# Ledger of designs, part 17: VH-VL binders against o27280

Target 1, 266 residues: o27280
Amino acid sequence: MDSMNVPEVLEIKRIVEESESVKTFIFSWDFRREVRPGQFVMVWDFRDEKPMSVSLIDPVRSEIGISIRRVGEFTDRVHGLSEGDLLGIRGPYGRGFELMGRDILLVGGGIGMAPLAALADEATARGMRVDALVAARTADELLFLDRLEAAGVNISTCTDDGSCGFKGFAHERLLTLEENHDMAAVCGPEPMMFQVMRILDERDVPAQLSLERYMKCAVGICGQCCLDDTGFRVCAEGPVFWSQELSRVREFGRYRRDPAGRRVPW

## First folded at step 13 (VH-VL)

Design I3
Fold by ESMFold2, fold request of step 14:
Structure I3 (fold): chain C 266 residues (1-266), chain A 118 residues (1-118), chain B 108 residues (1-108)
Amino acid sequence: as target 1 above (266 residues)
Amino acid sequence: EVQLLEPGGGLVQPGGSLRLSCEASGFTFSRYWMSWVRQAPGKGLEWVSTISTGGKSTFYADSVRGRFTISRDSSKNTLFLQMSSLRAEDTAVYYCAKWYIGRAFDIWGQGTLVTVSS
Amino acid sequence: SYVLTQPPSVSVAPGQTARITCGGNNIGSESVHWYQQKPGQAPVLVVYYDSERPSGLPERFSGSNSGNTATLTISRVEAGDEADYYCQVYDDSSDHYVFGGGTKLTVL
């Protein structure tokens, strides 16, 4: 019925330079394949295939956007592409974010703001109040601020070096914000997410967190994306988990696994 | 022992009022959204109302909006439903239910019968 | 608003498989949850997130959801499985919880 398990070759329709290191690649998309914020696609450059979060979901223009940070060989090659070039796309895959309530807190670190920007668009379209804490190492790496502002999101910022907003880590800024929210969504470096989750749990704010793990099949068959303790497959039962699910997972925030399954520290 | 206990219920006249309570034990009440779900005799389940963890946000089915008020007291681990302007159609067993991941309900009370009759 | 449709009854012989359907427009895009209710008792969650089982539920209980139909499957049914079964979603358009009308499972 669809080609979810085989990459569909799509033309890059438009490229948006979000920062020196982040570009958003926009493709035409047939929304009979429904896409939800927090789901991912496998991006194939005809040599290698990597999971990437969807950052733009626009049924009106029949477009999706995939935001990619330049961090290695694969992403360097993709960043070298131009409008009109081709990429293979499989998906979407995984469990997306679920909304409930009248307001939501978003906490994003670096590229983790990408799926949260898509969620913000959906939340504001539903009439929810959206507060966002946008974190980065430095001001130049804060993502999607203009887009969030245009959507009516209430933005707080923090930077490790203090060049914009609060100086410090996202969880430290969160401690200085004193609001109860009906729910929260969190995406960013896993150590940041662990600390943010602990604060949100103490404040009785239900939270969903988006995890990144090594993926190969993206449909739950190969077992490469499994989490310790639960056997959760990030590509099938995640990548978005409720904090209640993650509290049973010892590895969350404590270590990661390389492609061979070896434990390595964060 | 995870439990929701609904003491009370009763018979009221049309137009009358009644306050239901639901006492929680065995879990951290303050961390969960709570709901009321009712079931008229011989009928299916019907969602009535939901309240957020801090009590900040409340939600009501259209059939009860303006007549019922949900509230909670985290210091007493208790959920409430204040019902007013009661009608015969409000006759049902009222359950309290605890939020679960995925927007489900994992723990239900035993239910308490409210009868609205002349 | 969003409507969930269930057959009013399903009959099955002991040891066989029961399938209880829950119909809804594009329900495959929703998270569907299932409850078992025996006479005079409160509902009990038996499947959540379409296919996940709560702790203590036997592997005989399973679920699926795609397109316009979610299905609760009970393998090797036992007399103790006789009950009413309800599906439930959260309707994003109304911010309301929605239950199906219920299906009476009879084990003959």
Scores: ipSAE 0.655, ipTM 0.847, lowest interface PAE 2.0, mean pLDDT 89
Fold by OpenDDE, look of step 13:
Formats: sequence, C-alpha cells, structure tokens
Structure I3 (fold): chain C 266 residues (1-266), chain A 118 residues (1-118), chain B 108 residues (1-108)
Amino acid sequence: as target 1 above (266 residues)
Amino acid sequence: EVQLLEPGGGLVQPGGSLRLSCEASGFTFSRYWMSWVRQAPGKGLEWVSTISTGGKSTFYADSVRGRFTISRDSSKNTLFLQMSSLRAEDTAVYYCAKWYIGRAFDIWGQGTLVTVSS
Amino acid sequence: SYVLTQPPSVSVAPGQTARITCGGNNIGSESVHWYQQKPGQAPVLVVYYDSERPSGLPERFSGSNSGNTATLTISRVEAGDEADYYCQVYDDSSDHYVFGGGTKLTVL
C-alpha cells in the first residue's frame, strides 16, 4: 500500500461556517501529496469513515478544506468538533475535474458546490473565465458565494423558493442562459445533474459531472460504489465522469444503491 | 461507420500557404473538440492545434502559432487547418483527430501528406 | 516544456509480455494515454486514463501509471502487435498535448 492509503491524523486548523448545515474544516496539508478539485478524501472520526470532497486547495497557505454537510450521525459528530480537535484523513482518491478551454460553466447544487469551489479557484488562477450557476433550496443554503465572487467568478443563483435569484431549479435557470462554454463541471443532486447534462449535451458543451455513491474502501476493491451495467467504480473511475461516460450508466439520475446494496429511488 | 477524411494535402513551396480539410461522418461532429496532429517522415507524433466545439477557443503548438489557423464548420461537419508561411520542417502527414474523454484521441483520419519543398 | 521519454525500441518473443515505459516528471499525477501505430496507418487509441481500455481492444492491453513512469503492458504478444507505441499527456501549464518519442515494439 502506498502512503495515501494510510490515514493521517490531522488537527483541525480552522472551521468555517458556510451555512447552518455546512462547515468547512481546514487542515494543514503537505502538497507533496497532490490533490485536484473533484477528488475526495476519506474522513475518519475514529468511529466511522466517510468520503468527502475537497473544497479548498491552498498551496500558498499549505492548507486544504473539506466541506461537510450535517446529514447524519457521523456528520453530527464531526460538526461537534472544534478547532484543535483531530480527524483522520486518507487520500486523496478518485478522478478529479479536468479544465478545458478558456470559458467554463460550473453548475452546482447545495453541497455539490464544494468541489466546484475548488475548481473555480484553479480555473480563475489559470486566467479562465468562470461562470457559476449556484443552486439551493433557499437563499441561506447557497454556498461559497462570497468566495466565488472574490475569485472573480460570474455568479448566477437560483433557489427553489425564489428567496434569491431565479426561482426554480438549476436546469430551468440554465435554459434561460444562452451563452455556451468550452466545457462545464456539474455537481449536486443527481436529478439536477441529470437534467443539466441533457441540456449541455443538446448545446454541444462537453461536461464533467461528479457523482455521489456509498463508498467503503475508496480504492476500487470492495465494489460498493459500482455503477450498474458499466461496472464503473465511483471511487476509482470517478467520482468525476464525463457526460459521455454517464450516458452509458443506466442508473444515473434514476436510482442509487443504499449501504445494503438495495436499489432506492432519488 | 465513424471516419475522418483528410483531403487537401500536397506539395507547396516554402513561404506558401495550404488549407487542409477534414470531413467527419458517423458521429455528431459538433459535440467534440477537434485537433490536428502531424508526423514528419520517420518521426513521432506532434500535436499541432485544437479547437473547441463552438470554435470559440483555439490552441496551437508553439511551432505553428501565428502561422496556422484552425477552424470548423458544423454545418458541413468539416475541420480546417489554414497553413501559411510554410517551412520545410512543416513537412509531415497531418492527421485530424477527434477528442475523447481525458483529452485522448479516439478517432483519427488516415492523414494527408504535406510536403514543403522548393 | 513537458517531456515524455520512451525507450526507442523493445523486443519480445511471441507469447511473452511486453512492457513499454513512458517517463515524465511526476507523470503519475497526469492522465496518460497510449496509441498504437502500424506502418502506413493512423494511430489507434489502445489505453486511456492510464489504465482504461477502449471498446474492441483485447484484454491483453493494459496500462499503469505511478510516480515518474507510466507503463503499457501487452501480454501474450502476437505478431500483429508489432508497431510503434506512443504515450501522450496534456500539459496544463503550456496548454499543449505532449507525445512521447515513440517505442518500436518488435516481435521476435
């Protein structure tokens, strides 16, 4: 096993409250271990382990950030931690985003904006024009707006309840935007991603989408994150997939497997 | 059948110009970035240029920047390479290539020979 | 500019395993693709994303990538595998597609 498979116990350097339900945990990071936007790490609280996307990559400060949404027992425990507390981190794992062109579109929903925020930082640093469609249920759930704005990202917002920006879903807002981009990166609820992908395909915009599945090993051996028909392992071949790949995945946007392997609808 | 056809090659004098074309069939041309890759006689592969789906973004190798122009016509499923100020070192078989995920090339034309000689 | 280094030639007996290397600074962090080119023919993609195989390619072709070396492995080599093989990456810093110098595989 290589060094990336060994959990490293790291001290929480800072905690940023992104929203009521989302916190970003900042860690010192040795960048001899490269990390790319779209990759994930396994976070271990010494009881359980969960995959989390990297949302901040800061080589200047030698820091990474992991944004975690409060959704269950594990994340409840993690959200109860304070600066100075310890977590186990192993990784990074998976296929990250690739940047193509000079003009890119980011479409994110909820916590899906986490990896996209990191991608936005990289893209803007490279001098790319970045448009971001940020979606959430309500205004207070919109993530990383100040950060994206500071980076020079052109932001469009949409909320289910209309409390901020366009009232409606991300794909509906996207339909109102006429400009095409060199490529797009998408991350959020799978039904959202499914609709967004369709629109982007119709517009001849190459797209990358980050999937979320139950992951156990993160190294492509346990099969828990396998996608039906293709056998793609989200932890190994993903979590970032091209739309061309996902078009071959029957379950995409339709159903997922729970931790017991049962099919459950979205 | 998926294929790329590359007419337009030939003999040209140094300093001359030549326009290559690549006609695509068997796939949705407009959905893919396209590239030109060349191969000098007895040498390896060298990337020349790439164009985005909408043609908004173009990229060039340092060796051809300012002299070559890549373009495309989606209505004709055709990729173009306008070459100017041609040099002897531009002599090569020119391949058009279809973008594939990860920035690989999954479909190649059979290539067209461009010979720059006095 | 980013440089990929391949051995100029590799020889292997039929039925044996051929390994073609592609060296590059921290290439393990890059996505490596491999192409096969037979005399007088256009290149054919044989491995992409380090280890993925295009549809229609035999399982004898595989790839790996770590550290400073990517490797194309051809098991149970056949006479028909004799060709030039090129590795390729994309260099983000220069926005260039970069090919290796190519390796001639000879089947003895």
Scores: ipSAE 0.914, ipTM 0.947, lowest interface PAE 0.5, mean pLDDT 95
Fold by OpenDDE, fold request of step 14:
Structure I3 (fold): chain C 266 residues (1-266), chain A 118 residues (1-118), chain B 108 residues (1-108)
Amino acid sequence: as target 1 above (266 residues)
Amino acid sequence: EVQLLEPGGGLVQPGGSLRLSCEASGFTFSRYWMSWVRQAPGKGLEWVSTISTGGKSTFYADSVRGRFTISRDSSKNTLFLQMSSLRAEDTAVYYCAKWYIGRAFDIWGQGTLVTVSS
Amino acid sequence: SYVLTQPPSVSVAPGQTARITCGGNNIGSESVHWYQQKPGQAPVLVVYYDSERPSGLPERFSGSNSGNTATLTISRVEAGDEADYYCQVYDDSSDHYVFGGGTKLTVL
C-alpha cells in the first residue's frame, strides 16, 4: 500500500490572509515525502475532497502552504477553519514545473499564482533571475506581491480594471514587454493561459502551463480529468504541461468537462 | 522529413581547433533548445553542451568548459560547436540533438567523427 | 556529480521480456529517459518521463521509476531490439545532462 494515497490528518499551523477570497493554510510536512512546485495535494475536510496546488515549500521550517480561493461550498467550509483545526492531506500528486535556463518568466492570474509563488522561491534559491507578471481582476486580488518581492522577483502587475499596474489582461501586458526568457511558467484562467502560450510560442520561449480540471482519484484511474482526444490525465501527466503537449489538446482554452462529464465553456 | 545533419567532422592535431555545424530541417529550429552529445569509440554517451532558443544561455560539461563554445543561427537553422585546445580524449562521434519535453532528446543527427591525433 | 549505473549487458531469448535497470540516488524523484542505439546508428528516444512512449514506438517498450531504480522493460523481445540502451537524467544541481554507462542487450 502506497502511504502517499492515505490522507494524513494534519493540524493547521498558521493561516495567512492573502486577499479577501484567498487564504494560505500552513502545515507541518515531512520532507522525506518530496514535493515540487506545480504538484498538487488532495485536501479532505472529512466531508469532501478537492485538489489544491502547493504554494509554499519550506524545507527549513519543515512546512508547506496551500492557498485556497473561496469559490464554493467546500472552500467555504475550509475558510471557516482556524489555526489548530484539522484537515486531511494526501499527496503530492502530478508533475510539477521543471526549471530551465538562467532567467524565467512567470505569468499568473488570480489563484494561479499559488504554484508559481512556490516555483519563484525555488528558482531564486537556485540563483535564477525571475520575472513575474501578476494578473488579477482588481488590485485587491493580486496575490503574493510582498512575498515575491522579498524573494527578489521582478514584478509586473496588470488588472482588468486598471486599479493597479497595466490596465488589461496578462497577454496584453506581455505584448508590451520586449525581453525574452529562457523559459516561462504559466498558471491562471485557461483563456489567459491560451493567449499567453500563443505569444510565448511566437517568441520561441519554451513554456509550461498548469491546467485545472475536475479531479476525483488523483492517481490516474478514474479518468475524470482526462483531456479529450489525447487521453492525457491532468492528475498523472499533468497538471503541468509543456506548450508542445497542449498544442495537441483541442479543448485547451475552449472548454472543460464538469463532474457529470458535460462540456462547459470557460 | 525531420532531420539534423552534421557535416563538419575530421582529423585535427592536439591543441588544434575545429568547428562543427548541424543543420536542422523539418521542424521549427528556433523554438527548441539544442545540444551536443558525443560518444568516444566503443564508449557511452556524454553530454557536451546545450544552448537556449535565443542563444543567451549556454551550458557546458566540465570536461569541455573553457574550450568549447556552442552557438546557433536561427536564420540558417544551424547549430555550431567551436572546439579549441582539442585533446586526444575529445576524439568521438559528435551528435547534435534537439531538446524535447522533460529535458530529453527526441531528434538526433547521424553524428560526425572528430579524431584528435598527432 | 550525479551518477547513473547500468548493467553492462543483458541477455534475453526471443519472445521473452528484457529488463534493463538504471540506478541512481533517489532517481525516483527524477525524470528518466531511455535511448536505444543500434550499431553505427544515432540514439533513438524510446521512453521519456519515466514511462511515456514517443509516437511510433511499440507498446512493447515501457518504463518505470521508483526509489533508486529506473527500469526499461521490453516485452516480446525481437532480434531487432538488440542494441545498446542508455538511461538519462538532468542534474539540476550541476546543470548537467547525465547518461548511464549503457547496457548491451543481446537477443539469444
Scores: ipSAE 0.917, ipTM 0.949, lowest interface PAE 0.5, mean pLDDT 95

Design I3
Fold by ESMFold2, look of step 13:
Structure I3 (fold): chain C 266 residues (1-266), chain A 118 residues (1-118), chain B 108 residues (1-108)
Amino acid sequence: as target 1 above (266 residues)
Amino acid sequence: EVQLLEPGGGLVQPGGSLRLSCEASGFTFSRYWMSWVRQAPGKGLEWVSTISTGGKSTFYADSVRGRFTISRDSSKNTLFLQMSSLRAEDTAVYYCAKWYIGRAFDIWGQGTLVTVSS
Amino acid sequence: SYVLTQPPSVSVAPGQTARITCGGNNIGSESVHWYQQKPGQAPVLVVYYDSERPSGLPERFSGSNSGNTATLTISRVEAGDEADYYCQVYDDSSDHYVFGGGTKLTVL
């Protein structure tokens, strides 16, 4: 019974341009409300409300950052805002990533690197060795490379067009990498995550994957974020799942659902 | 079908050594972190040690660090605990346990008693 | 050195609801797991991730976790539920597993 279910109106403190299409919006945050990498917030622009991943967790400055890719009318309106403008935020929601062991592999596609960047900060601060495979369609879309390098992350890149690093898909690059990690964390396009999950399962590397599904309530009541076969609610039992949980879900990587709950291709 | 089997334990003098084993069956042993958890007579559960899937990383409770060594042999589906410099307070039933999602343990062996006394 | 505190015992009548608590500093931000141990037997996982049940466990076992307290709830208690119950977390700062001291549930 706190204010997480009602949007709190917050001032945009700072805006970081991560790329041509991605901005990070930074807010003051009271860390009595804990935030974990992999959790999400609902961002309200006073007209519509969308789930967004937390990409920066800075208790020292009392700040969080939320990275938003411009892809439609809502995100275009938010990208048009300036420092000092207001947004509503409710949350955080969902199950975040859990760290275990002395090293971790991160595999991120596009904006999926946002929650993994937050996780990388936590993992390096904890003294873990972090390898990251950062994937995008083009070099201009590779996110957080300078931040990851400054944190001491070992970076491998791949791009669909070959403009930076390995030419090809993330799972193809993964096949050429060392197999010896204690665990992995994966976030990006669901087809990419499915292929990466299969490789990690065959290598006996425990993996956590962050899913996106249509969300309405964010607290598990409405059922809009449910997975087939298991009844898992992405907003409550996820968005982060272990690969063992997802191997039982036939819809994962095969189709998605529209707002009416109908199956549609990826 | 899924099980962890620990052969019998033993009586050991203080300062002595003992090696415990745990045979796994009914699941893909190599995919899971494995742990030892002990329980002194009449007392609660105490975590002892954990080993990662490849054996690359090992973790120990402060009370056993430097004296106990966890290891695994994935070709034989077997977990081991090499105990050295044993003390009376190491007297306990030792369970092997399989990691489960969320950093829990879902499958436990029936336990093996280790008694350290003169 | 993260500490989980459980009451040493809880008594309930058959058919009633038992509640077993596990106290810890900000435990609501942790994933809490619960084990049942009957005399002379190995522990059995009965709740994980605060409130989820392993397959095959009765729905009358449930859990919750908020603030400084996690709670295991057993509705319609049966004589067969008489056991010791342990809560457990993973402490991120030490990379250690931590168990509570255990609670003996007595039926009648």
Scores: ipSAE 0.596, ipTM 0.818, lowest interface PAE 2.3, mean pLDDT 88
Fold by ESMFold2, fold request of step 14:
Structure I3 (fold): chain C 266 residues (1-266), chain A 118 residues (1-118), chain B 108 residues (1-108)
Amino acid sequence: as target 1 above (266 residues)
Amino acid sequence: EVQLLEPGGGLVQPGGSLRLSCEASGFTFSRYWMSWVRQAPGKGLEWVSTISTGGKSTFYADSVRGRFTISRDSSKNTLFLQMSSLRAEDTAVYYCAKWYIGRAFDIWGQGTLVTVSS
Amino acid sequence: SYVLTQPPSVSVAPGQTARITCGGNNIGSESVHWYQQKPGQAPVLVVYYDSERPSGLPERFSGSNSGNTATLTISRVEAGDEADYYCQVYDDSSDHYVFGGGTKLTVL
């Protein structure tokens, strides 16, 4: 009876090619079902479901956008779809980002910029000053730069190969910035997030981190999204956590979990 | 032991000034936003002011804006509230409170009574 | 500004369940926090993020939040639960913290 747990079949209205490996799929959306930045939806291709972050929240046009990186069988199939094709959407689920203060630092690695792009839109609409550090392996993989600029975000970039902006990792760029933000939001590869969190903690900048772990049920049943000793479930108590919550978790940044729930090294 | 300690309260005349302090111990004070919340006798809780880590940003309820100044000294683990142009309606117990996840408050001082009366 | 509405009083027999409501427009989209305050004492956080318990709080305290109503539930009420209870949110539009007016729980 809960409509949030029954997928709604929606037509792909528009596809934006963000990079060679990332597409944004845009759907009409009834905003009586509220969506907040940092929440996720389950995308169903009629064979399997995967969690995806919402990257665009546009109540004026009644649209949401879901950005999907091509990484395996499911995402290969979804990337093969065209405008007019159908996908099932359940949600939204999870705890979204909370905004507080007069300015915010966003730190995004790869597809992790997707939920942060949605957050940037909300933060700028509230009149916050937004700085974003956008990281990728190469310049061609930097996501959402034009959109962030149009929203009035102050962008810094870094690439592993130095093809755009600072040459190196996001945490290395962050170390060279002498800046005191009221808060930060971080999403990307877990090792990157761990290093960024440590720097922000040392600078006394409150941070929220989005943990995108392998999830199946979206309601906390399957155990695939559990953190370490705390028993936190990313799909139920997250995916967005404050850094204070994560500092008590030894697994974060050191291990991931396979589909059977076993710890494996990064 | 995690604590927030306020000194005893004070009696002041209308139009007067008073500075409250709140000393923190048992946690890393510099890492948390801090707030003042007050409670008039027999009344409910009313948020007064909040200060970000490092003291860069400050926020005030409309009822006190322009009259009260929140500040902090991380080297002394101390939160302050400078109150000026005091009015009878400012009579309350003033609590300091520590930010907690979700934008809640998890640690409160025992409060200090400020009485504004002639 | 955003307003939270609580009943001024709730009475419950020992061993029964108390439910204290906090009303607000679209409060189901907010994170709601609950505080217990006994006479002459500072408030104590008893529920945060709608339904989470701080360390050391008994399982008897729980919360829910949907639509226009958040609810604090205290099961197996004890005499020691007599207190005032406040709900609280953060109002994003004003950057202000907002408390409800408080509910006096009486255990008869």
Scores: ipSAE 0.666, ipTM 0.849, lowest interface PAE 1.9, mean pLDDT 88
Fold by OpenDDE, fold request of step 14:
Structure I3 (fold): chain C 266 residues (1-266), chain A 118 residues (1-118), chain B 108 residues (1-108)
Amino acid sequence: as target 1 above (266 residues)
Amino acid sequence: EVQLLEPGGGLVQPGGSLRLSCEASGFTFSRYWMSWVRQAPGKGLEWVSTISTGGKSTFYADSVRGRFTISRDSSKNTLFLQMSSLRAEDTAVYYCAKWYIGRAFDIWGQGTLVTVSS
Amino acid sequence: SYVLTQPPSVSVAPGQTARITCGGNNIGSESVHWYQQKPGQAPVLVVYYDSERPSGLPERFSGSNSGNTATLTISRVEAGDEADYYCQVYDDSSDHYVFGGGTKLTVL
């Protein structure tokens, strides 16, 4: 087994409360092991293991951050941890985002903003103009606004209930924005991503989208995260895909497979 | 049929100017970044320039920056390369190339020869 | 500037396996693409993203990338595989597309 596949037991250095349901766990990281925005790690709490996107990459402080939304038993346990506690981390895995051009659009929904926040940092550091459309159900669920603003990102918000910014969904807000970008990066609920991709394609904006699927091995062996028809493995060929690739994926925006391999609609 | 056609090459004196064109067909031209790649006689491939889908962003190799200008007309499915202050070392076959993914090029023209000589 | 290093030539007998290497500093962290160019013809993409094959390319073509070396592997080499092969990456630090020097594959 490659050393990369062995979980390293790391101490939680800091915990940032991003929202009521989202926490960012910060770890010391040896950057001899490179990590890119859009890649994921497997987080092990010594009982179960789940894939999580990297939301912070700080080579200066030699730290990475993993943002986790409280949604089930595993994440409940993790959210109960404190600074100084231990977690197992293995990775990073998968293909991350690629930056092209001089101005980019980020479209994120909920916890989908996690990898995009890391991408925003990289893009701004490279001197790129970054516009971010941040979507959530309510104002309290909007993530990383202060961080993005501090980085110089131009932020547009939308909420389902209209409690902050545009009232509606991300794709609806996008339709009201006329400016085109060199490239777009998208991450969030798959129905959102599906609609956003359609609009971006119509506008001739190259787009990358990060998919979420059930993963076990994270190394492209078990096949649990395989996409129908194409045979793409989200953990190996993804989780970041170009819109051209996703256009070939029948299930995209329509259904996913649960841990038992059954089709479940979005 | 997917193809890129590259007219406009020829013989030019040092210090002269030349405009290359590349006409695309068989795919949605407006959806893709486009590039120029050149190959000197008996030599390898060298990237020259790239332009974004909308033409808003352009990129150039150091060897041609300030002398070459890349542009495009989506209504005509045509890519352009305006070359000025040409030098002997600019002698090459010039290929237009379509961006694919991951900054690969999946479609290439047959190339047009540009010879800079006194 | 980022540099890709390829051997100038590789020879292989028909039916054997050819391996063409592309060296670069920490190239394993980059996405490597490969092009085939036959005499008098334009380059053709044969491998992208280290190991992906474009539609229509035979399974004989494969790629790998690790550490400081990317490798294009052509199994069951045919006479028609004789060509120049170029590796290519994008250098984010300089915003340049970088090609290797090319490798001439000769089928004996």
Scores: ipSAE 0.914, ipTM 0.947, lowest interface PAE 0.5, mean pLDDT 95

